# VHH binders against c4kar8, part 8

Target 1, 263 residues: c4kar8
Amino acid sequence: MAELSTPSPASPAPLDGGRGDELEKFTLRGARQILQLLQDLITHRGLITAHTGGGHSFMTAVLKVDEERGRVVLDPSPDPQANRRALAAPRLTCVTQLDGIRIQFPLVGLGEGQDKGRPALFAPLPAEMLRLQRREFYRLQVPLAHELSCLLKAEDLARKPVEVSARVIDIGAGGVAVVVPTGAAEFVIGGTLPACRLALPDGEPIELDLEVRNLNRQTQRNGTEQLRVGLRFAALPRAADTRIQRYIFKTERALNAKARGGL

## First folded at step 1 (VHH)

Design n14 (framework vhh_7n9e_1)
Fold by ESMFold2-Fast, scan of step 1:
Structure n14 (fold): chain B 263 residues (1-263), chain A 125 residues (1-125)
Amino acid sequence: as target 1 above (263 residues)
Amino acid sequence: DVQLVESGGGLVQAGGSLRLSCAASGFTFSSYAMYWGRQAPGKGREWVSGISGSGGSTAYASSVKGRFTISRDNAKNTLYLQMNNLKPEDTALYYCAADIGTYEYWDSEDAYDYWGQGTQVTVSS
């Protein structure tokens, strides 16, 4: 027989050990900077992926910053289960992007209520936000019109090899994020997908070995579930790196030109 | 309420074997990839192994590949780690985790949550 103290499951910790020193230089802690960044997310109508833990997330957005009550107002998921997971979670990790810069922040103490007579989620203002301004953290949100795809070599639910054409939703110097229908293939973090093919405009598909870095079951705004897979370039030849960089820069330039031209 | 409870650790001589178990509850176990991580004294947490929901795909850290085997019994909601040819460097608290962690990072060592108290493995030389 042994006696053990029950640790608090909700004990707050900002980041895991070993990453603190690297991430501290990208951390915003000033109240005005945090408020301004949240307002920028509202202005740009930025979609936020809110991670509830256990590989689950849902798409949301900041609807309003309530400075008087010190809280943010978030768009709830149309999926009631996603909202229940969020409300039960000790912490949400919110991930979004502004102008190619990755932004992450925690929300603790999520509640539900109404805003302007419509269901809404509420949380206290975050005490910190990460703004990751390095090349390896830059991700281009891939325009839907580009129909960028990556042919993945994986296994299905019956353990048979399968090829899945996955839509690329973002791309950076270090990898891509793709979405696949739930059940189309199985993935494991740390697993290698050999000889995958990334289809970029202006040339032959790029053959790549990809390492699975993260998995996330994402409930879309319409209530359907997709599996989001984060994939790291395990080995990237110089020619492939050059083509990927060229695509990113050309696309970002075109998007900036379109924004200046009026939408 | 999702719970993961690790067991099976202990003291073992170098070259010996141990089998760790993780009892999972509160979610559809077969629908999620499962992972083992560890934290050695004075070091950060590191990923050890992973297995897909069906058990068809596995992955291992280079330091344990060929010595450790991850498996699962979806009927019993239990994850296993068979550890053979143990080395003093394998001494650590071993944790069970499901899917990605609280952060979406491209190169994160902690891409998954640690949800159990862990089970201690000590390997003597």
Scores: ipSAE 0.250, ipTM 0.706, lowest interface PAE 3.9, mean pLDDT 80
Fold by OpenDDE, second read of step 2:
Structure n14 (fold): chain B 263 residues (1-263), chain A 125 residues (1-125)
Amino acid sequence: as target 1 above (263 residues)
Amino acid sequence: DVQLVESGGGLVQAGGSLRLSCAASGFTFSSYAMYWGRQAPGKGREWVSGISGSGGSTAYASSVKGRFTISRDNAKNTLYLQMNNLKPEDTALYYCAADIGTYEYWDSEDAYDYWGQGTQVTVSS
């Protein structure tokens, strides 16, 4: 009676992105990291494009992480054909974005079933997740209710000094993104804005120098044009850095708590 | 099913203009950066232009800068490429591509989520 050695579950093929060395630094393999990232996807209700191969895909979401069973629960497609393709696929490639960062992960061993009486797809937890963070620092999306602002000292088209009050839309350890009315000032990538003032909710504004790193013109739904300006902290005092980090941490915690139904 | 369908290609004389369109379906169009690529005969695929999900940011290959203009209509789920002052070296199969990433990822050609079948552009000297 030859003991049929159950073939060891084939290690999920590495994310075949031929740029193997460059992607390694962005690949999460830690169980805790993977669980956290999946939980973050749940919290943010991130839509996921699930690729089934052959140019086919469907939209899904992570509904639940079952740590006890070591599986992820996905929302099935409303298209039965898409679900059949998914179940027949040797590998599901999931692609999404969280906080502007591309997330990619493979799922293998997909099955169908029910979660709490609802149709669901099940897969073992991914062995790895790719998080393509090309930014040096995580940027928190600032809640509108916080009304963070930055007073920019800039120049107009005539090179006349102007002060522009800009709304902060995201903030990180390395800088902020702000929105200004189109034509409020002239910005040049690589240019320095000296002695600007960042207003945080917790105290007096922070005076700092900002470097223009990105410019993006945006048209709002109402037809109004706005300029999104990406700004790097050129010289940030240690005390200011601490305040910014504290704000980010506190805000993230609050947002996560709210997402979990705690507020 | 996700579909990208390119149109607007054809034969044009050097110095002429074409407008390519890419109709997208099966995904949330506005959430994706959109790109044009091209493949000339006997050459690899090359990036031509990119536009962010909102349309606020655009980028161009040096070879087409100043001649080509990328735009999008999110209400119509359509990507466009206005090509002016066309040259024989612009002859290629032009592809539309979608990526859920931001415009910071245009250099990651292998990371595109979806590709169209392409539309042929031929520029005659």
Scores: ipSAE 0.007, ipTM 0.276, lowest interface PAE 9.2, mean pLDDT 83

Design n15 (framework vhh_7n9e_1)
Fold by ESMFold2-Fast, scan of step 1:
Structure n15 (fold): chain B 263 residues (1-263), chain A 125 residues (1-125)
Amino acid sequence: as target 1 above (263 residues)
Amino acid sequence: DVQLVESGGGLVQAGGSLRLSCAASGFTFSSYAMYWGRQAPGKGREWVSGISGSGGSTAYASSVKGRFTISRDNAKNTLYLQMNNLKPEDTALYYCVKDYSEEFGYTDLSYFDLWGQGTQVTVSS
């Protein structure tokens, strides 16, 4: 029951708008707070998943906040189709994270033009930003050096069993997000993938049952498309839960120590 | 609605004792690990102690081990911290924290929101 009321930590997808009353306590509406948070996204070079609707999104970033004109400047996609979808969308829903805290905000009135002679997308400053300060929404971006993978037990279009080694992009208390190669398998939202194997850096692979929660075709910064699959941990054993939490905690501390060392 | 209400703080002399309480409501108390943390003026949040949902496992920061005892009464939805042989460096705002699981594992409390106002402990020399 609680799973129906909480956002999936495995999903990069926007949170349900019908839950607005539950999320009000996490909504920032002050102009100063909004400007400060947008500046933090610039400072940390935060990658933003911009959802244009219809299961489509692209990777962007805030390049600049223009306070005088009351607008944000975004990095356009190198894929012209992604930019056309964004400009045609009535709303762009931006999802990102800072230090594992989920940040989400809408942009309305997206336009295109140039900033200092380079192509750019721009939109009015958002009137609100969601900042979720709860562990159940926390998602660790997996360092590429960890080479975290999950062996998925899935089916192809002909319903034949296939095994797919998927790269884990992020991980939280309730699930993982993975990147799947094009055409490798068929995924059905709500479908169960039994006996998958999550490989953490230390120890033997963890055997898990995973449920497909969302599918998103994401245009990367280099213009290629990838399928991102959000997967929920189903019936997670206590020992597996403990190992996953230890990995998240140890990695957070190591990343924090590395960031401090860079100063 | 998760609510945590800390109490039992006050002014005490070095070498003295205090017992802190945290009254919990809005969730199934026995299903979650609980922590005590503290924050001195001008310093970050410091983990003090943790206890599993069942009470079967406890852990302590090196600075308090042997002097403090964490416990819980699941029938009363209450977390306790017995503080003995208090030192001036124990002066801080003390707060309790709810984990998202029955077993404790995190010692960095910066990832948790504070649900309560905390209880002030001041130790004079």
Scores: ipSAE 0.000, ipTM 0.111, lowest interface PAE 16.2, mean pLDDT 79

Design n16 (framework vhh_7n9e_1)
Fold by ESMFold2-Fast, scan of step 1:
Structure n16 (fold): chain B 263 residues (1-263), chain A 125 residues (1-125)
Amino acid sequence: as target 1 above (263 residues)
Amino acid sequence: DVQLVESGGGLVQAGGSLRLSCAASGFTFSSYAMYWGRQAPGKGREWVSGISGSGGSTAYASSVKGRFTISRDNAKNTLYLQMNNLKPEDTALYYCARETYDYLDSSGEWSFDYWGQGTQVTVSS
């Protein structure tokens, strides 16, 4: 690459063809804006998925912002391997959301130490944060109470057909993200899962063809590992699209009303 | 210490065939989906094919579907790409990879965390 700062050999090329300029509209670079957003993450007790590379991530949270030392303090993983991967990584990519808005930011120069006598991770304040406030990037975080599931038709480790009931963790106009227990089924990016069944709270399950778009191994705060699978809606029928959008809209409004105290 | 070593590239006439191999070490090979990608001169990296850990599921880019076959031998920690009916447009450096998303790329483009050094495929017309 002819970049002044070269990414690691395994990292993808930087955005090309003006895509970097397109994301600039969503990039926060002001110190005050960054501090306010990090404080919002603390106030909302938001969980952050920290990607360490290699398809690995762990669940963390911002414990505090240390403005005097110019750093964020993060909750370490209970899994020592996840912490070692994080400390060895040249960069963490942190992903979270507030009110369905995707927030991403890099952390470089991760260290470990203690905060008030407890283990903690710390990193310099990020120089930029992405806040992707656009309909096509919107993902509704599915409330646990809704018990949304998607019955996936896949293959197990022995190459036998298997049906896996996967919990839907987020949903958007273009697809869903689901969690699958490690070892329950095998997936390949670009593969199609035909005739899967998405169960929304009201009505019969929606039968959909899904395309696998991403895979990520996620270490939870309790130290267990889960496989997160990103799935794109393939050839979505109009009636199904309408029903999914209606669910997203109604759920977002209910969550917003609850957050505002119903006023 | 993850290592991926590709081999099997070369010069071939249009309509010819090549079989690429990727020797993997440093991780539990059967637990990971594996991928072939390629990069032609002056172009970005392109996803070509993928295979699940067990080998039960495969996927192909539209440009190679029906011509290329991905396979793996988990006992030997080796990934393969059988390339048939090669076209000049297939000329590229081919590399095997484990895949992850870089969430800084909101376009949903695939990224890979571990790449080999690649093996050059040149298809003459």
Scores: ipSAE 0.151, ipTM 0.648, lowest interface PAE 5.5, mean pLDDT 80
Fold by OpenDDE, second read of step 2:
Structure n16 (fold): chain B 263 residues (1-263), chain A 125 residues (1-125)
Amino acid sequence: as target 1 above (263 residues)
Amino acid sequence: DVQLVESGGGLVQAGGSLRLSCAASGFTFSSYAMYWGRQAPGKGREWVSGISGSGGSTAYASSVKGRFTISRDNAKNTLYLQMNNLKPEDTALYYCARETYDYLDSSGEWSFDYWGQGTQVTVSS
C-alpha cells in the first residue's frame, strides 16, 4: 500500500515580489537628482515626518545640504526624547510631500551637532529617494508602433544648446513622458524647454513649450541607462490640445477594440 | 494580467439608485487604491470616487458627494459604487480604475494605470 504522498501545497509565492519592481521606477538613485530634490525640499520648506520606528515619529525639515561632506542637515525636534530616539534608530524613514507628490527616503547614520551655532541633526545623503507622483490627467501609454517623438530644445552640461529627439512613452492632456539617453542634455525640474516639437501621426509636429516636472533615471535590463522626463505642457494652443485629445481618444478606442478581439 | 470588470449599470429614472460592482484580478487588490471614473458622451474622463487600499479613506468628486458611496471587499477583490439620487447628468460610461503613480507632473490629482471596459449608466428625466 504505497502511501501516496499528497504533494505539499506549494507555499504561496511571496506577495511582495511584484511591488518591488513597480517602486523601482519611482526611485531616484542619481546623486544629482537626490541633491536637487533635497534642495527643493529646502526651498519649499517642506515639513518632513521622520519615523524612528516603534510607532514614533517627529516633525523635521531639511535645513541644508552639504555636498562637500555628503550630508544632509535636519531640524531637530523640540522634544529631546524624540531626538534621542532618532539618534538611537538604525534607520530614519522620512516622509514628506512636495507639490502633491509623496516623497520617502531613508537616512542612516544619524548624528547630532551644531550648524552655525544651532542644534542640528546630520546624516549622510540618502542613497535613494522614492518619489510617487500623481497625475492631473489620464495618460495614454503610447504604443511603440506609433513612434511618437518629441524634439526637445535643451542645454548640455556646458550650457550649450542641444536638440534631443526623445521617444514619447505616454501622453495626456497635461503633458508627455519621454525617454532620452542619459547625458544627452541637462534637465532641471521646474525648468522650461521652449519651442519643442511634438510629433503626432496625424500631421505636422506641434510646437510647444514644455516644463520639466519629473526626472527618473532607469537602468534597463541590458544595463543601458535611460532618463525618463516628465513634461508638462506649459503653453498649449487650443488647436494643439484638440489634436492631442483626438489622438488619445482614437488610440484608446483602437486599443480597447484590440483587447476585445476586434480588428 | 490585470483585469477589471464592471457590472451593475443600466437604465434608471431620475432619483433612482444603482449599485455598480468591479471585479478585480491579476494583482493584490488590497494594495491599491481604487477609483470609479465616468465618461459622458462627448466629454472627457472624470474621476467620481476613490477608496484607499484598506478602505479606510474615501474621496468623492463634488458633483457626487452625498449621493454616491464607494466601498470595497478585499476578500472578494471587488469594488462597489452605490449611487443614490441619480440625475440625468450622471449618465455616463462608468469605469473602475486602479490608482497609479506617475513621473510626469507634480499635481496632486489622481492617476490610473488600468481601467475596466465600463458599464453604462443611463438616467432618464
Scores: ipSAE 0.000, ipTM 0.237, lowest interface PAE 12.1, mean pLDDT 83

Design n17 (framework vhh_7n9e_1)
Fold by ESMFold2-Fast, scan of step 1:
Structure n17 (fold): chain B 263 residues (1-263), chain A 125 residues (1-125)
Amino acid sequence: as target 1 above (263 residues)
Amino acid sequence: DVQLVESGGGLVQAGGSLRLSCAASGFTFDDYAMYWGRQAPGKGREWVSGISWNSGSIAYASSVKGRFTISRDNAKNTLYLQMNNLKPEDTALYYCAKDSTYESGLYDEGYFDYWGQGTQVTVSS
């Protein structure tokens, strides 16, 4: 897999424990909760990216949870060198996604052996698992029919103030991703866009301060270039947060009902 | 609900060819990157190939590069894998997977929010 210019919301890159307190509220430490989450990964055939350090990783899956021995059983890599790196690593950082929820957990004390006569990797059950709440990291893909837009207050290439109406392509509790025509405005990662206006179907535009988090240049189906901009909500008012959550909830329900209607 | 249904597997002799198909439903197919993965008997899962929503980006695992070709037909909501010069080592259950991100590019290590049922490929020596 090549061509990753800006991380998507579903990026496999590990979240650093060095952000400690920011992630603590999403960390599961109860043995029953950990066992249930691992079982959910088995049931839903979750693909796991296991990072061994030094930029190395491999794809695996949880095959089994051995509660009596207090360990997980993982698919080994078909690459023997990847397995050797994993076994030599002081820690694996495992990253996966389940129903739009990012899950990350460490494995230490990795061993090699067999399960049911087949090669397997074993590790003690993790003492903690990071489960990022749906509302913090889940992104609803905005239906094109909704024509959701955000009026951005930015600067043009000459650093003059400009207003750009951008199409919202995804939305979550933490931010939006928008499409901006090439050349319409200048964006800098980490820059702030004050007093932007997010238009939701249910009322007046919401005034928001936005922080630029990522930029992706894309070639559209018609051959024109557009810029995808990831934007974080800064200082989101409670009323705005409620309206955004309500839109996400209602749209998700409608999409689920639509998907079921053809069965 | 998202459904991915793989087909086209079977028995083939070394040096032969097979074409796998993945029929997608329950989502807007041409908005997402698609992937093929495989799991050989007694081995871990391996990423094989990926293709972006518009076919502008394509990538292959080193073990299959030059022998396999991924493609998609957005009008038919179908993903394909043309497998040429098959080797016994290619024996595996082959899976189709959808990316989690709208109009996604390819990821080096891939998040996939869904695995299909799989189609079995067996290559005899």
Scores: ipSAE 0.000, ipTM 0.173, lowest interface PAE 17.1, mean pLDDT 77

Design n18 (framework vhh_7n9e_1)
Fold by ESMFold2-Fast, scan of step 1:
Structure n18 (fold): chain B 263 residues (1-263), chain A 123 residues (1-123)
Amino acid sequence: as target 1 above (263 residues)
Amino acid sequence: DVQLVESGGGLVQAGGSLRLSCAASGFTFDDYAMYWGRQAPGKGREWVSGISWNSGSIAYASSVKGRFTISRDNAKNTLYLQMNNLKPEDTALYYCAAESLGYTYSPDEYDYWGQGTQVTVSS
């Protein structure tokens, strides 16, 4: 089946399993297509968020595709607890992006071992991969050099107002994903954060209302833990929408130009 | 001045083949994802296929997958669609489109459109 596991309410949600029929046209099932797409992820050094269930994920990458043994080799987390969660999970849901296109695939039967003398995770090749070229699924991965931030107006554990400057890690037409240190503020799925300020590289910050759509406690590749918060633009003025889309367009063009020269 | 000019359409019998071309000018072709769309008589626009700037990402509508092949030649600023095993249901005006903001299967969201080339498949 092309149905995906239902994520916990607190995680960045993979695609809903109830949308399986809508996703069929975006599903790759050919062995050669799957191998090629995985190889493209290696070539472009694509970072993968692997969801292990229970609101947990970790950052990984495909290190190689072992075509003869029919398996992928993944970079383990430096956090042993993240690796234990992954190995205990009945499946991983892997989410990444290639050239602005959302890529999602399941891995079942995860094991651990060694690759080139270093710890590695192994899984059989996925039987299917989602490749979504829909504007609503497109997310620009924000370059770290842009230092894109969003000042969030939230509450702490005691319900006291707090302002958190969160780093924007991805941005799309419908919202942003931000990273905050664990414990910096309390977030509730469905809650509204009013009068937040999105700072783009050019011009004044954009004031906007954000709705919390998902939460995920993510273990980074260096072993540190961060809270990833998915935020929807609750109401977006036309001028703000234009500025955000212009930023996405110009950044993607610049990244494509760099990729042609070096990646 | 952005221009997209499609060619290669015509009348063909079921089971036949055609190759469409789209010549692009007025923009940096290799910075854009390119698409083929079609519009059958009495129907709305339908996405057919898409290709990223470097040909690293390619997608097809389920109705044409396995029969059509999209490709591009960035040195010539040209997009291609090789259509094999054509069916009467493939009869439509075929047009190319460019989009820079991301990828979409909604033709109305594309940045630039060509005038189209007519493909007619007889039963």
Scores: ipSAE 0.000, ipTM 0.116, lowest interface PAE 16.0, mean pLDDT 77

Design n19 (framework vhh_7n9e_1)
Fold by ESMFold2-Fast, scan of step 1:
Structure n19 (fold): chain B 263 residues (1-263), chain A 126 residues (1-126)
Amino acid sequence: as target 1 above (263 residues)
Amino acid sequence: DVQLVESGGGLVQAGGSLRLSCAASGFTFDDYAMYWGRQAPGKGREWVSGISWNSGSIAYASSVKGRFTISRDNAKNTLYLQMNNLKPEDTALYYCARTVEYHSDTGTYSYTFDYWGQGTQVTVSS
């Protein structure tokens, strides 16, 4: 079976290298993006490891974003010593995972008080949040009966635009593999296919940009050739990611139920 | 009412073995990928191992590969971690977690981590 591709729940240490160029591509600095990401952590009850320095850390969660006061409200540790260390720290480095993506952000100026009569920790909203993509290599073999397809926007042998409906043979959080008759289109590894449409059983086709990762040419028993194309999801919207994950888990569960049922 | 309850920790000598269990309740266990993580004294959490809903996909951190084995029993709603050839560096509080929640009434997924209680403490003496 395909290997599980997922980031850790919380890494033991923040990423090294300060704010190197490679991390800039994954750094959110827009106020709206930061607020939305913090709200997502609240909605999904994400657990956060807050590093206080000196090898110390504690478990917390974002309870609320107070936009009027420009601050985030955090769940205090049940360990009073951990809370004291946090309050004394010049900076917290918060590490968590959301939707399979590692998230890291600083909090400066931590204070304590109450939220709705309960003890809470407060900090100004972070100026930046790091959102790292996970490695994707978990794949579900798509059942033939599902007739899952992806409409590819590619080029033919003469480099003229062509649309090809390709059958999806496997799918993961990071991409799909499709089969295309040889000669229907030409692909180059690293090339982007814009505005392709992935048809999932429930709902409208998902419009996606796909990056070509690999190509395998195969000759079938009747002498015709097929091309297997591995495609990576580029800039996948969160809603699309959710629908793809839903399809994967529902299908895997259904396949296992069928196997266990003996029929 | 989602609960994940870890057990099986203890004090062992270097080279020894322990089997950890995570009892899940309040959700359909075989709909979720499950993970083991750990937190050593004075350090943040470290990912240890993960297993897909049907055990078809399993992964390990390089520090434990070959020594630890993750498994699950969906009929018993239980996740396991068999730990062999334990090292002092394995001393940590061990947690189990799930990373996806499916909301059947809305047809949507919510990604989340559910840790329950204190975890289970593993202490390896040299």
Scores: ipSAE 0.000, ipTM 0.124, lowest interface PAE 18.9, mean pLDDT 74

Design n2 (framework vhh_7n9e_1)
Fold by ESMFold2-Fast, scan of step 1:
Parts: structure tokens; C-alpha cells; sequence
Structure n2 (fold): chain B 263 residues (1-263), chain A 125 residues (1-125)
């Protein structure tokens, strides 16, 4: 029996192995969910950029969904060459945005014809659609007054061990984002930082392994440049998970109360 | 106006080499980490490699480590993937991606602002 690729294990520091868990929570594969999302694109008149390869793309839209035949109807380009390129492409990569949410999906087997006597492009329903929300899960923006820090065990440019106290800028159930000065340590995307220490206000620091998920250079309003590092909790013990969740909930409630009273 | 365009794919024999390029335009290339991903027919996306804005940090998926080399030329706004000792299992559509302003503990793939159209790599036995 054919089976989908399983998500990579959480420890040591695995990466996406195909249909991996990294995209699963944002990937729609259910026929009804795909149909509903396509219908939402029609309802909101969402413009789609369809990438056909070789640096070429064209603007299109979903005109309708034919559920009985399992296909979408797309608005062709007014440029005949763009349509010919699309029909010759092995796949289209379709990208759009609704209410700040990035939506991306492949179309394979594009054809041409007519719909209601007008030229149209047809494709089978996509097998998957990505619905990417930057903040789908709640992440607490850590107040500067809390001085929340994480002691990172990393390496310098000469691959020598170094300890860096990094400021935690946000925290969620799955990890933290920290900022460090440029040059403080060398970080490897996908690498594991062992035995790091997360300092919460209540109790002893939490010792845990962190996986580096991404790196961004950020210039602050004051002109200061910092490296932002996204770090995933690896194999988090239940007691540590409980403490992190309590901190998040408690701080969120305090911030909500302050916002209501302070405005 | 912002675009990522991959090239350099093709058909190659097992044990052979290919060099992929990704031409970036419409944004300040050296402000972002860049990534290579791939998708085999009928499968989901797999992260292959990543490189920081200054080339100081590099990582590889275990399946390609020691065989592939990621690099970037910030003066040319170009990302590269040198692929050596290719295996039939490396057959996939290869694409590059830009990191986002929201670097996060979730997979970088969750927060990519841009995906390229891809370049097909086919490795025969």
C-alpha cells in the first residue's frame, strides 16, 4: 500500500522529509477544504499570479469550480503568448493573498477551451493548497520589562564553544525567537544547540535542546542591526511545557488588562 | 516585480553533477537567508539546504550532506546549489525561497514570502 511521507522525528534535529510536518498544519489536502478555499478566492475576486517557469508569470483568477468534473476554470491572459507558455508548462505555481494570508497551490495538466462561449483555461483540482498564516498559532510578544533570556550554547566563527545570553522577543508552545548582536555566534540553520537554558521569572531555568529553524538580519528603528534566530523546542519535558504555557497565559492576561485600562 | 528564477536542472546519470542557480530580483538580496527545497512527483516539499545572509551559517538535510554545496553571490543576487554524486532519489523539482521578516521557531517554509517556479532534476540509474 502507498502511504504519505511521515513527518521527521523531533529529535535529534530532523528536517522535512517530503510531506513533512513543517508544512502539514498549513497544507489543505481534504477535497472539501480545497473546494471551499477556491470558492473563497472566487467570492473575494482574488487575483492570482501564475508562474509558468523561465521567469514568466501571468495574472489570472479562478472563475468557477466544476466539482462534478473535478476541475477549476481560470481566466486566460489577454496575451496569447502567456497562455501558450502556461499550456506548455509541466506545472503552474499559483500564488495569491486574502486578508494577509498567503495562499499557494500547484496546477498540473492545464488545458484550454471555452466556458459560456468565452475562452478559458481548465485544470484538475489541486491535490494540495498551502494556506500560510504568519501567526496562525499564538506567540506571546515578550515585554522588554520581563528581561526574558535564553542562554545559548553555540560556536564562534572558529568553531569554538561560546555561550550567548540572547533576548527572547517572542515565545510560544513550540519555541522562541531570540535576538543576538551580529557576530556574537555562528548559527547553522537546522543545527541543534544542546543544553540551552531558558530563564522564566518563576523557578529555575529550563534546560532544553533548541533547533535553529531560521535566521533574519533585522535593522531596528534606531539603526541597530541584530540577528533574529528562530529556535524550536526539542523533546520538551511535560513539566517544562507546563511552566512555559503558564508564563504565556499569565503574561497575556496581564497585557490584555493593561491594554484595556491604559488606552 | 519581486521574482525568484531557478535554472540549471536537467537529465543526468547517477554519480553525475549539476549546478543549480537562482536569480533573485525586486528585493535587497543580502538582507535575507535563502533556501533550496525540492518536491518529488506525488510527494510533499522537502527542505534541502539553507544559507544565512552573509554566508556565515549553512545547513543541509541529512540526505544531501556531503554531496551538495549551497553558496550565494550577493553582488549578483544569485543563489547556487552544487550537486555532486547524484542519486536516483534526488530526482525532483528544485526551487529556491527567500526567508521572511518573521524569522521563527517554526519551519522556514512556513514563513517564505516567495517561492520560485522550480527547475527539474532527473537522475537516471
Amino acid sequence: as target 1 above (263 residues)
Amino acid sequence: DVQLVESGGGLVQAGGSLRLSCAASGFTFDDYAMYWGRQAPGKGREWVSGISWNSGSIAYASSVKGRFTISRDNAKNTLYLQMNNLKPEDTALYYCARDTDYGDYESPLYYFDYWGQGTQVTVSS
Scores: ipSAE 0.000, ipTM 0.215, lowest interface PAE 13.2, mean pLDDT 75

